# VHH binders against q9y6x5, part 363

Target 1, 379 residues: q9y6x5
Amino acid sequence: LPPKLLLVSFDGFRADYLKNYEFPHLQNFIKEGVLVEHVKNVFITKTFPNHYSIVTGLYEESHGIVANSMYDAVTKKHFSDSNDKDPFWWNEAVPIWVTNQLQENRSSAAAMWPGTDVPIHDTISSYFMNYNSSVSFEERLNNITMWLNNSNPPVTFATLYWEEPDASGHKYGPEDKENMSRVLKKIDDLIGDLVQRLKMLGLWENLNVIITSDHGMTQCSQDRLINLDSCIDHSYYTLIDLSPVAAILPKINRTEVYNKLKNCSPHMNVYLKEDIPNRFYYQHNDRIQPIILVADEGWTIVLNESSQKLGDHGYDNSLPSMHPFLAAHGPAFHKGYKHSTINIVDIYPMMCHILGLKPHPNNGTFGHTKCLLVDQWCI
Short names: E, the ipSAE of ESMFold2; O, the ipSAE of OpenDDE; V2, 0.75 times the mean of E and O plus 0.25 times the DockQ between their complexes.

## First folded at step 16 (VHH)

Design gb84 (framework vhh_surovatamig_d1)
Fold by ESMFold2-Fast, scan of step 16:
Structure gb84 (fold): chain B 379 residues (1-379), chain A 125 residues (1-125)
Amino acid sequence: as target 1 above (379 residues)
Amino acid sequence: EVQLVESGGGLVQPGGSLRLSCAASGFTFSDYAMSWVRQAPGKGLEWVATIKQSGSEKDYVDSVEGRFTISRDNAKKSLYLQMNSLRAEDTAVYYCAAKYRYWEAFYEPRSYDYRGQGTLVTVSS
């Protein structure tokens, strides 16, 4: 039997939610599996970049999905939600489902993971669902389990994406215990449904399951706004991305734009592209703009307006509030093991090992995850 | 050519009602989550309500919850906002907006794929 892996993402699931709320179904999953308490994600700490880092093992400057809104200076193309199906944006890396289909002669299945409805290097997931936020978790799960159990060549890699708790995190903020408790209980119930469905279909004992997320969430406020219009007129630049990391394309002299911005707010760092801190691994790509503004945790960059977001992400990846967790269960994983921290880019080489795939060159380190695996020694 | 054309705005007294409509063309309407976004005089854009592709999932800003109802007709490619118990604070230009993917928050009105020209709602005695 070839090894099988299901990768599940709950968008915006901050690691310390596990400590502050009760998750009986997730706790039962972890009891007979492994837990990584913090996953250090890549900068910027946003949905598209981090989901692509999980499946490629690459920093954003290397895989090319550098933000949720992008401009490519060489081709003059703009990336947004409405044109994310252009393969141009995704072709700077090879995600694991492509490797699985091309190296192993097996099938891949996808329920709405970012990039899975796009042909990347002329390869699309063998089975996939076009993105539609109205499709229930149950319907996504039904399709994934059907494909895992009834495909030839066998589906050996499957992905499942769910938009919560990110949507509610943005609306209520992570400090709203009443609303977040309700949302997180629903997610725990979905995890219970997932496990129960896999058991009913005879998949549970032989399937490796990873539950993770792309980033966390931090509390924002109307008292923590940076009004960019107070610093610089719109006629001097083109705005590619706004908050909490602003991507600025100058229409005039770059140094003049930089000088107008650098002293605008004590709660924002302003970088010329070549001065972006090396620790971010966010410099060597044409889609990274000439000037980048990075707001301090909990501060929102606005254009002479208020913000309705009570929670946000995208901030410095060293912040614990930006970190997700990783939990896993299955024949590849130890039972009852807790690990403190891994890098999000480490997930890719671990998944390649589990599936018997040769990883493409990547920024992850297999040694960081080997203690999670039954066929490895922690030395 | 993508178009979103709003209608139904006007002058109404506090406590009154208005129904806004938005006619969509040039894209596959049923593939998009639809929202109403408003801009009060001298203020920034504010998200008001969202309805997902199927029409069953709806969300509202707290200040309009229970007063406003968002709905859609995918066959007619139309979005609606029934506004009841209107307040002076509801005075704004109301925009119909379309979003293909959730992955950028609905509460960021600048992130929408398409937005109409707006229809003015004035609540005044």
Scores: ipSAE 0.719, ipTM 0.880, lowest interface PAE 1.7, mean pLDDT 92

Design gb85 (framework vhh_surovatamig_d1)
Fold by ESMFold2-Fast, scan of step 16:
Structure gb85 (fold): chain B 379 residues (1-379), chain A 125 residues (1-125)
Amino acid sequence: as target 1 above (379 residues)
Amino acid sequence: EVQLVESGGGLVQPGGSLRLSCAASGFTFSDYAMSWVRQAPGKGLEWVATIKQSGSEKDYVDSVQGRFTISRDNAKKSLYLQMNSLRAEDTAVYYCAAKYRYWEAFYEPRSYDYRGQGTLVTVSS
C-alpha cells in the first residue's frame, strides 16, 4: 500500500497566532506530531504565489505565478483580465499532484487548492472541486475523505484549502483581539472536525497530514498610506499590481519613470527589475515588471484614496509577521518534535520523499526537513 | 463581451429607499462572488457589500450594515442591492463587480475581474 498524504492550508495563518491565542485541537494534533514554528515563505508573500511554491518547491520567478495580478510582456496576457483557469499561467512548473499521477499511476484529489482545477501540462487532479468560496469546509472535507477511501486507482495525494483567517485578517487586522479570537477559535474547531472525521473513518493512524499556510498578516492603518498619485501621473505608466508591492509597466522611458518614483516616500523601496535584491529570488521572469515598488511593513500604496484593509500581506519575506507555520502528523513524522524554521520551498521535496516520488528540479533542500521524518537520520 | 449593467439609481430623500439591479452577461454568473462598490463625489472607490456564489454568505461595510441587503438570482444572472434608511453620505455612483477567486481581498475594489459602468444614487432633499 503506498503512503498517503493530505495537505491542508488555512490562508493567512500567521505563525505567532499560535503564541497569542489558544488552539486546543491544533495543540493535540502537534502533541503527537511535529511543529515547525516558522516557515519562511517566498517573495511576494501573496496567496497564489506561495500556494504554488508549496506544491512545486520553486521560487516565484521559476514557477511563474509571480503575483495575484500579473501581466506577461511576451504574450500580452493579463491574469486579472482572464479566468485564472488558463493553463498558460501555471505551465512553468510541475506541481506534485501532476508528478503523483504521472510517475506512479496513482490518483490525486483536491478541494480548492490554487491550480488544482486547471489542466497543467495536460494533467488535472484526478478528483477536484471547481473553485467556489461558498462551499463549506465540511463539504470540502467530506469530498476529500470520500476520495481518500473510495478511489481507484488509490488517491495518495490530497489537498484542502480554506480562505480563513486571511479574509478576516484583511477586514479586522491581526491586532483586533476580539474579532481574531472568534475567527481563530472557529478555525481550531475545523481542525478538531478534520481529526475527528479522519478517526471515525479509520484513516487517522495511516494518513500523513500536513497543516500549513501560505503567509501571515500585518496591521495596516489609514495613518500609513503611500499616495502614488502624489509622485507620478497615470499617463506615464500602466499599473499591473498595487499594494504592498506595486508592479509598474512604463509607457515612457523606464529611467524617467524610475526618477519620478525613487524619492516618492521614505516608506517604500523602488527597484529597477535588475536591482531587485537577490535574496528575494524575484527577477528572472517575463511576468515581473520593469519597476517594482516594495512598501515597508504595515504601509499601503494607494491612488489618491483611503484603504479599507486593516490587515495585509505581500511584504518582505524576511518579516516574521509574513511567516506561516507547519504542523504535521502521521506515520512519516516524529511525535512531539519541534523545529524552528524551514523554507516554504522545502515542503515539496519532503512531500515527494514521503510519497516515494522523484522530485522535479526545485529550490528546496531535503536536508532542512530530515529531522521531521522517522525514516531519516538527524545527525 | 462581458457586461454588467446597473439600474435603479436616482434621486431619493434622506430616510428613503432604492433597489439597485445588475444584469450580467458574457460569463458564468453562478461561478462568481458579486459585490457592490461605490464612488462618492471627490472620493475613491469603496467596497459596500459582497455575496458569495450560492447567495447564503454576505458581508457589508460597517456604515451600511442593517440598512442595505445584497441578494442575487443565479437563474436570472442578476445582482441586487436593497438600500433602506438612505443618508446623504450614501450619495455615490454604485458599481456591480464580479470576482472569481479569493486571491485579493473583496475590500480591494481595483482587484475585481469585471465591473459595470455604474448607476448614480443621489440622497438629497
Scores: ipSAE 0.690, ipTM 0.869, lowest interface PAE 1.8, mean pLDDT 92

Design gb86 (framework vhh_surovatamig_d1)
Fold by ESMFold2-Fast, scan of step 16:
Order: sequence, then C-alpha cells, then structure tokens
Structure gb86 (fold): chain B 379 residues (1-379), chain A 125 residues (1-125)
Amino acid sequence: as target 1 above (379 residues)
Amino acid sequence: EVQLVESGGGLVQPGGSLRLSCAASGFTFSDYAMSWVRQAPGKGLEWVATIKQSGSEKDYVDSVYGRFTISRDNAKKSLYLQMNSLRAEDTAVYYCAAKYRYWEAFYEPRSYDYRGQGTLVTVSS
C-alpha cells in the first residue's frame, strides 16, 4: 500500500501555548508520536508565505509568496488574500501536492490549505474545497477522510487548514489567559475529534498525520503604535503592505522616501531592499519592494488610526513568539520522541521522503528531521 | 459594478434602537463574510461585528456584545445590524464591508475587499 500523509495546520498556534495550557488530546497524540517543540519559520512570519514554505521547502524570496499583500513591479500585478487565484503568483515553486500528482498514479486532497484551489504549473489538487471560513472543521475533516478512503488513483497526500487560534489571537492577544484557554481547549477537542474519526474509519494505524502551524502570536497594544502619516505624506508612495512589515513603493526618488522614513520611530527598522539582513532570506525577488519597514515585536504600524488587534505576527523569525510547533504520528514516526527545533523549510523534504517522492531543489535539510523517522538512523 | 448601499441611520435617543440595512450587488454575496465597521467623528475606523458566509457564526467587538445583533439574508443579498440600548459612544458613520479570504484579517479596517458609502447614526438627546 502506498504511504499516506495528512498535513494539518492550526493557523497561529504559538509553540509556547503547549507549555502554558493543557492539551490532553494533543498530549496523547504526542505520547505515541513525535514532538518538535519549536519550528523556526521563514520571514515574514505571515500565513500565505509560511504555508507555502511548508509545502515547497523554500524561503519566501525563492517561492515568490513574499507577503499576504504583494505587488510585482515587472508585470504590474497585485496580490491579496481576496485576489490570489492568478497562477502567476504561485508558479515560482512546485508544491508537494503537484509533485505527488505528477509522480506515478497518485491523487492529492485539500481542505482550504493556501494555494490548493489554484492551478500551479497547470496542476490543481485532485480534490479540493474553495476557501469558505463558514465551513466547519468537521465538514473539512469529513471531506478529507472521504477522499482518503474513496479515491482512484489513491489520495496519498491530504491537507487540512483551520483558522484558529490565529483569529482569536488577533482579537484577544496571547496574554489573555481566560479567552485563549477557552479557544485552545476547543482546538484540543478538534484534535480529539480528528483522532477519533481516523480510528473509526480504520485510517489511524496506516496514516501519517502531521499537526503544525505557520507562525505564533505576540501581544500588541494601543500604547505601541507607529504612525507612518507623522513621517511621510501618502502622496510620496504606494503602500503595498502595512503591518508589522510595511512594503513601500516610492512614487518619487527612493532615497528621498527612505530619508523621510529612516527616523520615523525608534521601534521600527527601515531598510532599502539591498540592506535587508541576509539572515531573513528576504531580498532576491521582484515582489519585495524597494523599501521595507520592520516593526519591533509588539509594535503596530498604522496610518493615523488606532488598531483593534491585541495580537499580531509577521515579526522577526528569530523571535520565539513567532514559532509554531510540529507534532506527528503514524507508521513513519517514532513513538514518544521529542526534538527541540527544526526549520519550517525542513518539513518539505521530510514529507517527500515519507511519500517516496523526489523533492524539487529546496532550502530544507533532511538530516534535521531524520531522528523523527523510524526508517532512519539517529546519531 | 460592485455596490454596497447602507440605510437605516438617523438620530436616536440614548437607550433607543435602530436597524441598519445593507444591499449588496455586483458580486456573489454568499461567498463573502460580511462586517459592520464604524467611524466616530474625529476617529479611525473600528470593526463592530462580523457574520460568516453561512450566517451561523457571528462575532462582535466587546463594547457592543449583547446589544447589537448582526444578521444576513443571502437570497436577498442583504446585511443587517440591529442596534439596541444605544449609547452616545455608538455615534458614528456605519459602513457595510465585505471580506472574501482568511478570517484573521477582519479586524483590519483597511483590508476589506469592498466597503459602502456609510450611514450616519447619531445617539443624542
């Protein structure tokens, strides 16, 4: 039987939540599987970029989804979370479901993972759901499990995306223990439902399941705002993305715009594109704008207004608050093993190995994940 | 041509009630989460309430929770806001707003895909 893998993302699940709240269902999953305590994501620490990095093994400058809002100066095209269906944006990389479908006689299934409702290199996920936030976790799970059991050619790679705890993290902030406890308990119950459904359908023993996330969350405040309008008139630039990483397209001389912004706030770094720190791997793509502003953790960039967000992400990927975790269970994985840290780009070559796929060139290192796998020797 | 047309605003006394309506056209209404956002005089945009595509899931800013009720009619392509126990602080221009993708962004008043022209609500004696 070919190996099967279900990749599950709970958006915005900060790794530190595992230490501060009780997750009985997730802990039972981990007890008979593996846990990576921190996953170092890619910069910028946003939803679309990191979800695409998980399934391509590439830095954002390499796969081309460099933000949730983008502008491509060469083609004059605009991207947003409501204008994301043009294959142009996704074609700089080959996600794992495309490779899965093109190698041998295999199918892929998707419940709302970013990019799965777009034909990429003329290939769309064999089974998919168009994005709709009203669709329950239960309905997404029912479709995925139906496709895993009732497909020809067989579904060997499936993805499942859920918007929480990110939405509540934004609303309440990660320091609101009462509200976050309630939200995280509901997520743990969904994990329990997932495991129970897979057991009931006879899938549990033969399915590899990865539970992960794209980023964490940090506390924001009305006392930590950077008002861009106090430093520069909006007639001098086009705003491509705002907070906490602002993407600035100058309408006048780039140096003049830079000079107006460079002393705007002690809580924001202003970079000309060529000066962006090498450690971010956020420079070599036409979709990265001429000037990038990076707010300090917990600071929000605004245009003469307040922010209702009490939590946010997008910050420096070296910050532990931006890190998700990874838990996995199944025939490919050891039982009861804990690992400290991997890079989010390492997930892709690990998944290719589990599925028996030849990976496309990528930025991940298979050696970082080998101790998780039963068919590998751990030093 | 995408249009969101709000109605039902007006002058109301503190403790009173108003029902706002929004008529949508030019897009597939049932594919969008719908929100009410407001702007008080001299202040920025504030998110008030959201209703998801099916109409079954709703969310509110804490200051209006229990006082305001958001609802939608997908067949009529209409969004509603029932406002009860109105306070002077509720005085604002109320905008109907539409958001297609990814739930996390609805608190960002500039990130909505479409927004109407607004309807003024004044709560005063």
Scores: ipSAE 0.657, ipTM 0.859, lowest interface PAE 2.2, mean pLDDT 92

Design gb87 (framework vhh_surovatamig_d1; at its last fold request DockQ between E and O 0.67; V2 from the best seeds 0.00; counts 0 for: pae E 3.7 > 2)
Fold by OpenDDE, fold request of step 18:
Structure gb87 (fold): chain B 379 residues (1-379), chain A 125 residues (1-125)
Amino acid sequence: as target 1 above (379 residues)
Amino acid sequence: EVQLVESGGGLVQPGGSLRLSCAASGFTFSDYAMSWVRQAPGKGLEWVANIKQSGSEKDYVDSVKGRFTISRDNAKKSLYLQMNSLRAEDTAVYYCAAKYRYWEAFYEPRSYDYRGQGTLVTVSS
């Protein structure tokens, strides 16, 4: 049978949740498949960028989705979580569903994965749901499984996105054991529903399923705030993105803006664009603003206001608190195998391999995932 | 054109009650989570309450729990805030706000997609 792959994302599922909370359904899923305990995501560790990295294998500077909020100075266009439908923002890369869609006798399906409701390179998924946060997981799951089972040409690649536990993580903070236990139990139950649905439809044995996330969550506090207004007047710059990585567009001389910000807080690093550390792979794109501010873990950048968030993400991608996990099940994967770590960009070449697709140039390393796959040597 | 228009504010004595309303237009109201936020004199914007699209899930800042009730009518494209047992510290301009995606916390003032002009609530003896 032609290989099929379902990619599922639970937004903001920190990797160590698996160690600190109970997941009966997910653990069962893992026992019958594989687990990567930590996935090093891309900088910045935000939703749009990392989801696009998963499906392109590219760093943010390469695929062009460099934040949840972006500004292009040439076209004067804005990108945001409520304004993401312009292909202009997505066309710097080719996501896997487009590659798959263009193959003979194949189609792609999507339930609200970032970018899937946008024509990219004049191609949109054969089946997709327009993003609507009010749509239940059940409805998303029903559509995805219907398409996987009944489509012609057959759906060989599908994506499913869910907004939790990210939203709750922001509200409660990852260290709130009581509330997060409740939230994560619901997530586990949804995984149970997913597995049950696949079994009921006779898809479980033949469908490859990846369950992953885009980023983790770190604990924030009202005691850890960085007030930019204490350092610079708002008339001197335009704020493109705020916390924990602020994107600054100077309205005056860049050097002057930099000098006002460079010592604003001992818990914030200030970078000119050309001085951004190489390890972030976050420099070579015009959509990255002239100055970025990077708050330390758990610190929140504010504009003369308080922040009621108790959890946040977007920080240094080397921080364990920012890392998601990856679990997978299906004929392509081993059973009962655990792996310590991969890079999030490694997922793309792996998925391409599973689907028999030629990958576009990417930053992933297929070798990092070979031990997960039954048809590869684990060296 | 997107509009959120708050009403119902005014002067009330401590212990009194007010009901705020927000009339929405220019967007698909039922697709958005809705919030009340407030700004007291000399203070920053503060999240007060949130209600999801279906109206089944509600959240409140601790200081108003048990006193305030958020509700919505999707058919009327309206948001409400019943405020009981009002206190002096509740004095603020109250804003209606809308959020489409859950990727950003409701507690960040800049995370909302739309926000009204506000209605003033003054609690004073």
Scores: ipSAE 0.656, ipTM 0.852, lowest interface PAE 0.9, mean pLDDT 95
Fold by ESMFold2, look of step 17:
Structure gb87 (fold): chain B 379 residues (1-379), chain A 125 residues (1-125)
Amino acid sequence: as target 1 above (379 residues)
Amino acid sequence: EVQLVESGGGLVQPGGSLRLSCAASGFTFSDYAMSWVRQAPGKGLEWVANIKQSGSEKDYVDSVKGRFTISRDNAKKSLYLQMNSLRAEDTAVYYCAAKYRYWEAFYEPRSYDYRGQGTLVTVSS
């Protein structure tokens, strides 16, 4: 009977929410399993890129999903969250569900994880849901558990995606204790429902479950705006993505555009592509534009407009506010073990190990996750 | 060709009511979360309300809670905003907007996939 794995993401779940809010159900899950307190994600700290990094083990420059909004200069194609179905964007990597379901007697299931409704390398998740935010967590979970219990060949890898606490984090900001307490209590109740459902269906003892997220959230304010229109006319560039990492395609000489922007705000770093810090691993892909602007934590880049956004992410991946957590439970995992930090790219080789899959070339380090696993000697 | 056409704007006294409508075409309406956004004279776009694809979940900016009601009819491909107890500060051009994915906050003025041309609401004595 092949090992089974369910990978769950609660979008925008900042790691220190675990210490600042009450999570009786998640804490019980952690107590009976493992916790990684901080997962260092990839730059830029946005949703599509980091979800694809989890399932490929690759930096954004290597897997090609470099932002939620992209332009490919070679093909002249545009990517957005409503225009994400072209396999062109996804085909620079092989996500774990593709590798999994190409094995003999295995299939994969997905409830709205980014990319699982796209035929990547002509292979779409064996069972999947098209994205629709009205579909409740209960319905997503019911479909996943139905597929885990009733599919032939058996589903051995499944994904489950939920939009909170990201959406509420944007609305309220992480510092709004009243509203975020209410939001996070609802998340904890959903985790309780998840565990209860798995127990009632006889899945809990033999299914490995990872609960993680793609990024955190930082507080924004109307007092922390960077107005690009104060520094440069719209006519000098094409805007591919705006905040907090702006992607700028010059319409005039690149050096002229750079010079107009470099002193625009002390709260923004302006990089020519070749000058992007090496630690970002964010340079070697045609989809990364010639100039990027990186706002300081909590600052919002705007075009002569106000912003209602009270929380955001996408900032420097060294910032603790951008880091999610990882918790896991199941026969592959120790019970009651806590680990301080891994890189988000390390999740992929760990998952491949659990599933008995040969990983594709990737940026993760299996050794970073060995101490989580019962079958490994932790050194 | 995507089209969002707002109607129902006009001049109304403080305390009055208006119902805005938005007719959608050129895309699968039921796949999109829908929003109303507004722009007061000399101001930027402000998110007012949103409604998820099924119509089951609605949200509002605090300044309109209890006064405005968003609704949708997926069979008619239409979005509505019932505005009651109108105030001078509600004066704005109101836009119908569509957004496919919930995870990107509706509170970003430039994140909407589609936006109409707007209908003017003027609240004045």
Scores: ipSAE 0.565, ipTM 0.836, lowest interface PAE 2.6, mean pLDDT 93
Fold by ESMFold2-Fast, scan of step 16:
Structure gb87 (fold): chain B 379 residues (1-379), chain A 125 residues (1-125)
Amino acid sequence: as target 1 above (379 residues)
Amino acid sequence: EVQLVESGGGLVQPGGSLRLSCAASGFTFSDYAMSWVRQAPGKGLEWVANIKQSGSEKDYVDSVKGRFTISRDNAKKSLYLQMNSLRAEDTAVYYCAAKYRYWEAFYEPRSYDYRGQGTLVTVSS
């Protein structure tokens, strides 16, 4: 029987939530599995970039999904519709479901993970759901488990995406304990439902399950706004992305735009593309604009307006508030083991190892995840 | 090709009611989450309400909760906003907006895939 893996993402699940709230179902999952307390994600700390990094093991400059809103200066293409099925945006990398289907005679299944409804290198996930945010977690889970049990060639890799707690984190902010407590309890209940469903169907003992997230969340405020219009007229540039990382395409001389922006706010760093810090691995791609603005944690960049977001992400990936966690259970994983930190790009080569796949060249280090696995020696 | 056409705006006295409509064409309406966003004179865009694809899941900005009701009819490809107990601060151009995938908060007005031309609502005596 080939090994099987289910990868589950709860969007915007900040690692520190695990310390500040009770998760009885998740704790039972971890008790017989593994926990990585912090996952250091890639910059920028946004949904599409980090979800694609999880399944490719690549930095954003390498896989090409560099933001949730993008412009490619060479081809002059805009990522302007979130239903855009143009493989151009996704073809700079090979995600694990493509590798799974091509290296072995195996199938992949997807419930709404970013990129799974796009034909990447002429390959789309064998089974997938078209994106629809109205589809319940239960319905997504029902489809995934049906495909795991009833497919030939067998489904060996499956993904499941859920939009919370990100949506509520944006609305209430992560420091709203009353509202966040309610949201996080609901997520814990969904984890309980997941485990119960897998047990009922006889999948639990032989399926590897990873529960993770793409990023965290930090508190924002109307008292922490950076008004870009106070420093530069918008006639001087095209705005590709705004906050908390602004992507600026100059309509005039780049140096003139840079000089208008560089002292705009003490709570924002302004970089020419070639001066972006090396530690971000956010420079070598045509979709990264000539000038990038990076707001300090909790600051929001605006165009002479207020912001309704009480929580946000996209900030510096060194910030603990931007970090998710990873929990896993199954025959590949130790029981009751806690690990401090891995890089989000390390998840891909670990998953390839579990599935017996040869990974494409990637930025992850298999050694960082060895201690999680029963078939590996870790010092 | 893609069009969102708002209607139903007008002048109304404080405490009055208006029903806004939005007719969608050129895309598969039932695949999109829909929102109403507004822009008051001299101010930026403000998210007012959203409704998911099925029509059962709704959310509102605090200032309109209990006064406004968002709804949709997927067969008619239409979005509605019933506005009751209108206040002077509700004066704005109201835009119908469509978003296929959750990847940015609804409060990010530049993340919408499509937006209409707007309909003006004026609340004054």
Scores: ipSAE 0.780, ipTM 0.904, lowest interface PAE 1.3, mean pLDDT 93
ESMFold2 (binder alone), look of step 17: mean pLDDT 83; pTM 0.851
OpenDDE, look of step 17: ipSAE 0.539; ipTM 0.818
ESMFold2, fold request of step 18: ipSAE 0.372, 0.294, 0.414; ipTM 0.750, 0.712, 0.767
ESMFold2 (binder alone), fold request of step 18: mean pLDDT 84, 84, 84; pTM 0.856, 0.855, 0.855
OpenDDE, fold request of step 18: ipSAE 0.599, 0.584; ipTM 0.837, 0.830

Design gb88 (framework vhh_surovatamig_d1)
Fold by ESMFold2-Fast, scan of step 16:
Structure gb88 (fold): chain B 379 residues (1-379), chain A 125 residues (1-125)
Amino acid sequence: as target 1 above (379 residues)
Amino acid sequence: EVQLVESGGGLVQPGGSLRLSCAASGFTFSDYAMSWVRQAPGKGLEWVASIKQSGSEKDYVDSVKGRFTISRDNAKKSLYLQMNSLRAEDTAVYYCAAKYRYWEAFYEPRSYDYRGQGTLVTVSS
């Protein structure tokens, strides 16, 4: 009957991990499906912004989730981990599960994907799990497959989010081959479990499955710190976000704050909001602060303290270390096809096509993903 | 108001043990991952240990692995840190900290949603 799609995210899965480690289960998945080797994410290369870009097809300045920590200058509201359920933050875009539910009265299901536990434009995912990092991958998968088999109206779009390898990437750094090999093998085993579960339930042959991620990871060091306190006193600004992209809200004249910061470090770019590079598409939103600091790859911005992070992300989206991959399998996808690069915003219109949905206006280009699809040609 | 109240700190000799407790109120404790972070005299804030919402998954900074044990009691809304084989380097103010989302590094002290006022642990002869 209607096409079905399961979208899976492994947070912080850097594209080149696929070439540096062995993934027997993922390789078997790709052999009968498609692989996009690099997905160019949106700036800033952080979890909330990029997960919302995947499901809206929009740049961060357009969908409004511009960082994991935000301040809205017009309403004076502050976004943090503990208050992310306020629909105000999510209402500047329409994510695919909302579109799916409002067109032809279809259902959506979600296991922990950012935003799915929030009513957006008065519509919440039909089935969802409140965020809880203690819930196993197996339990998330059991709920998703139950909802895919037992829903009326039918669940046609489902999402599944997993926190690794991001957490371990931060703790150990991506260059710690011993620890990263252990973590990545566990993820590959979870992919094997996913495929096995779908096959045993008779879902595998008729379900489209996308496995992707929101960003990569780069190595950090105590030798690569930028001490913001050495250039400006805390009394001059409110810090909205720190590293590797600092969001500065001046308490005094903006030009005075900018002048104190502009020559602070050779390893950090300082931008007035209107001077942020156009290629970032990170300017036209009230939640983007008057001054943004962007650290060079592998550099950490600190406030007169050390950092325990050995890996981080959030850096320039042109950096290959920030890029995830995309693998997919199912009736909509070619078998054994490899593609070089797509933009992360291209995933949304592709998913809308697969599900037969009319996409909301977006920044993606459907032509970029045509080579992946059996009902399209790559021209 | 949200409160995290630490207790159990004190003076202990090297090789000794202490058990820290944290009593939480004003929020749904079971929805939060909990951490212990510490600040040694004249140093920055350091992450020590974390425990997920259910209590089954734990993580530690390498210097305390095998010596410290983090645990929680969701019914009592309490977090604990059992500290064994204490070293002079463990001397610090220990803070109880709460974090709702697991997506970012636990190591960023400013990223925690809530933090207590701390309890002093001094390891000295």
Scores: ipSAE 0.664, ipTM 0.857, lowest interface PAE 2.0, mean pLDDT 92

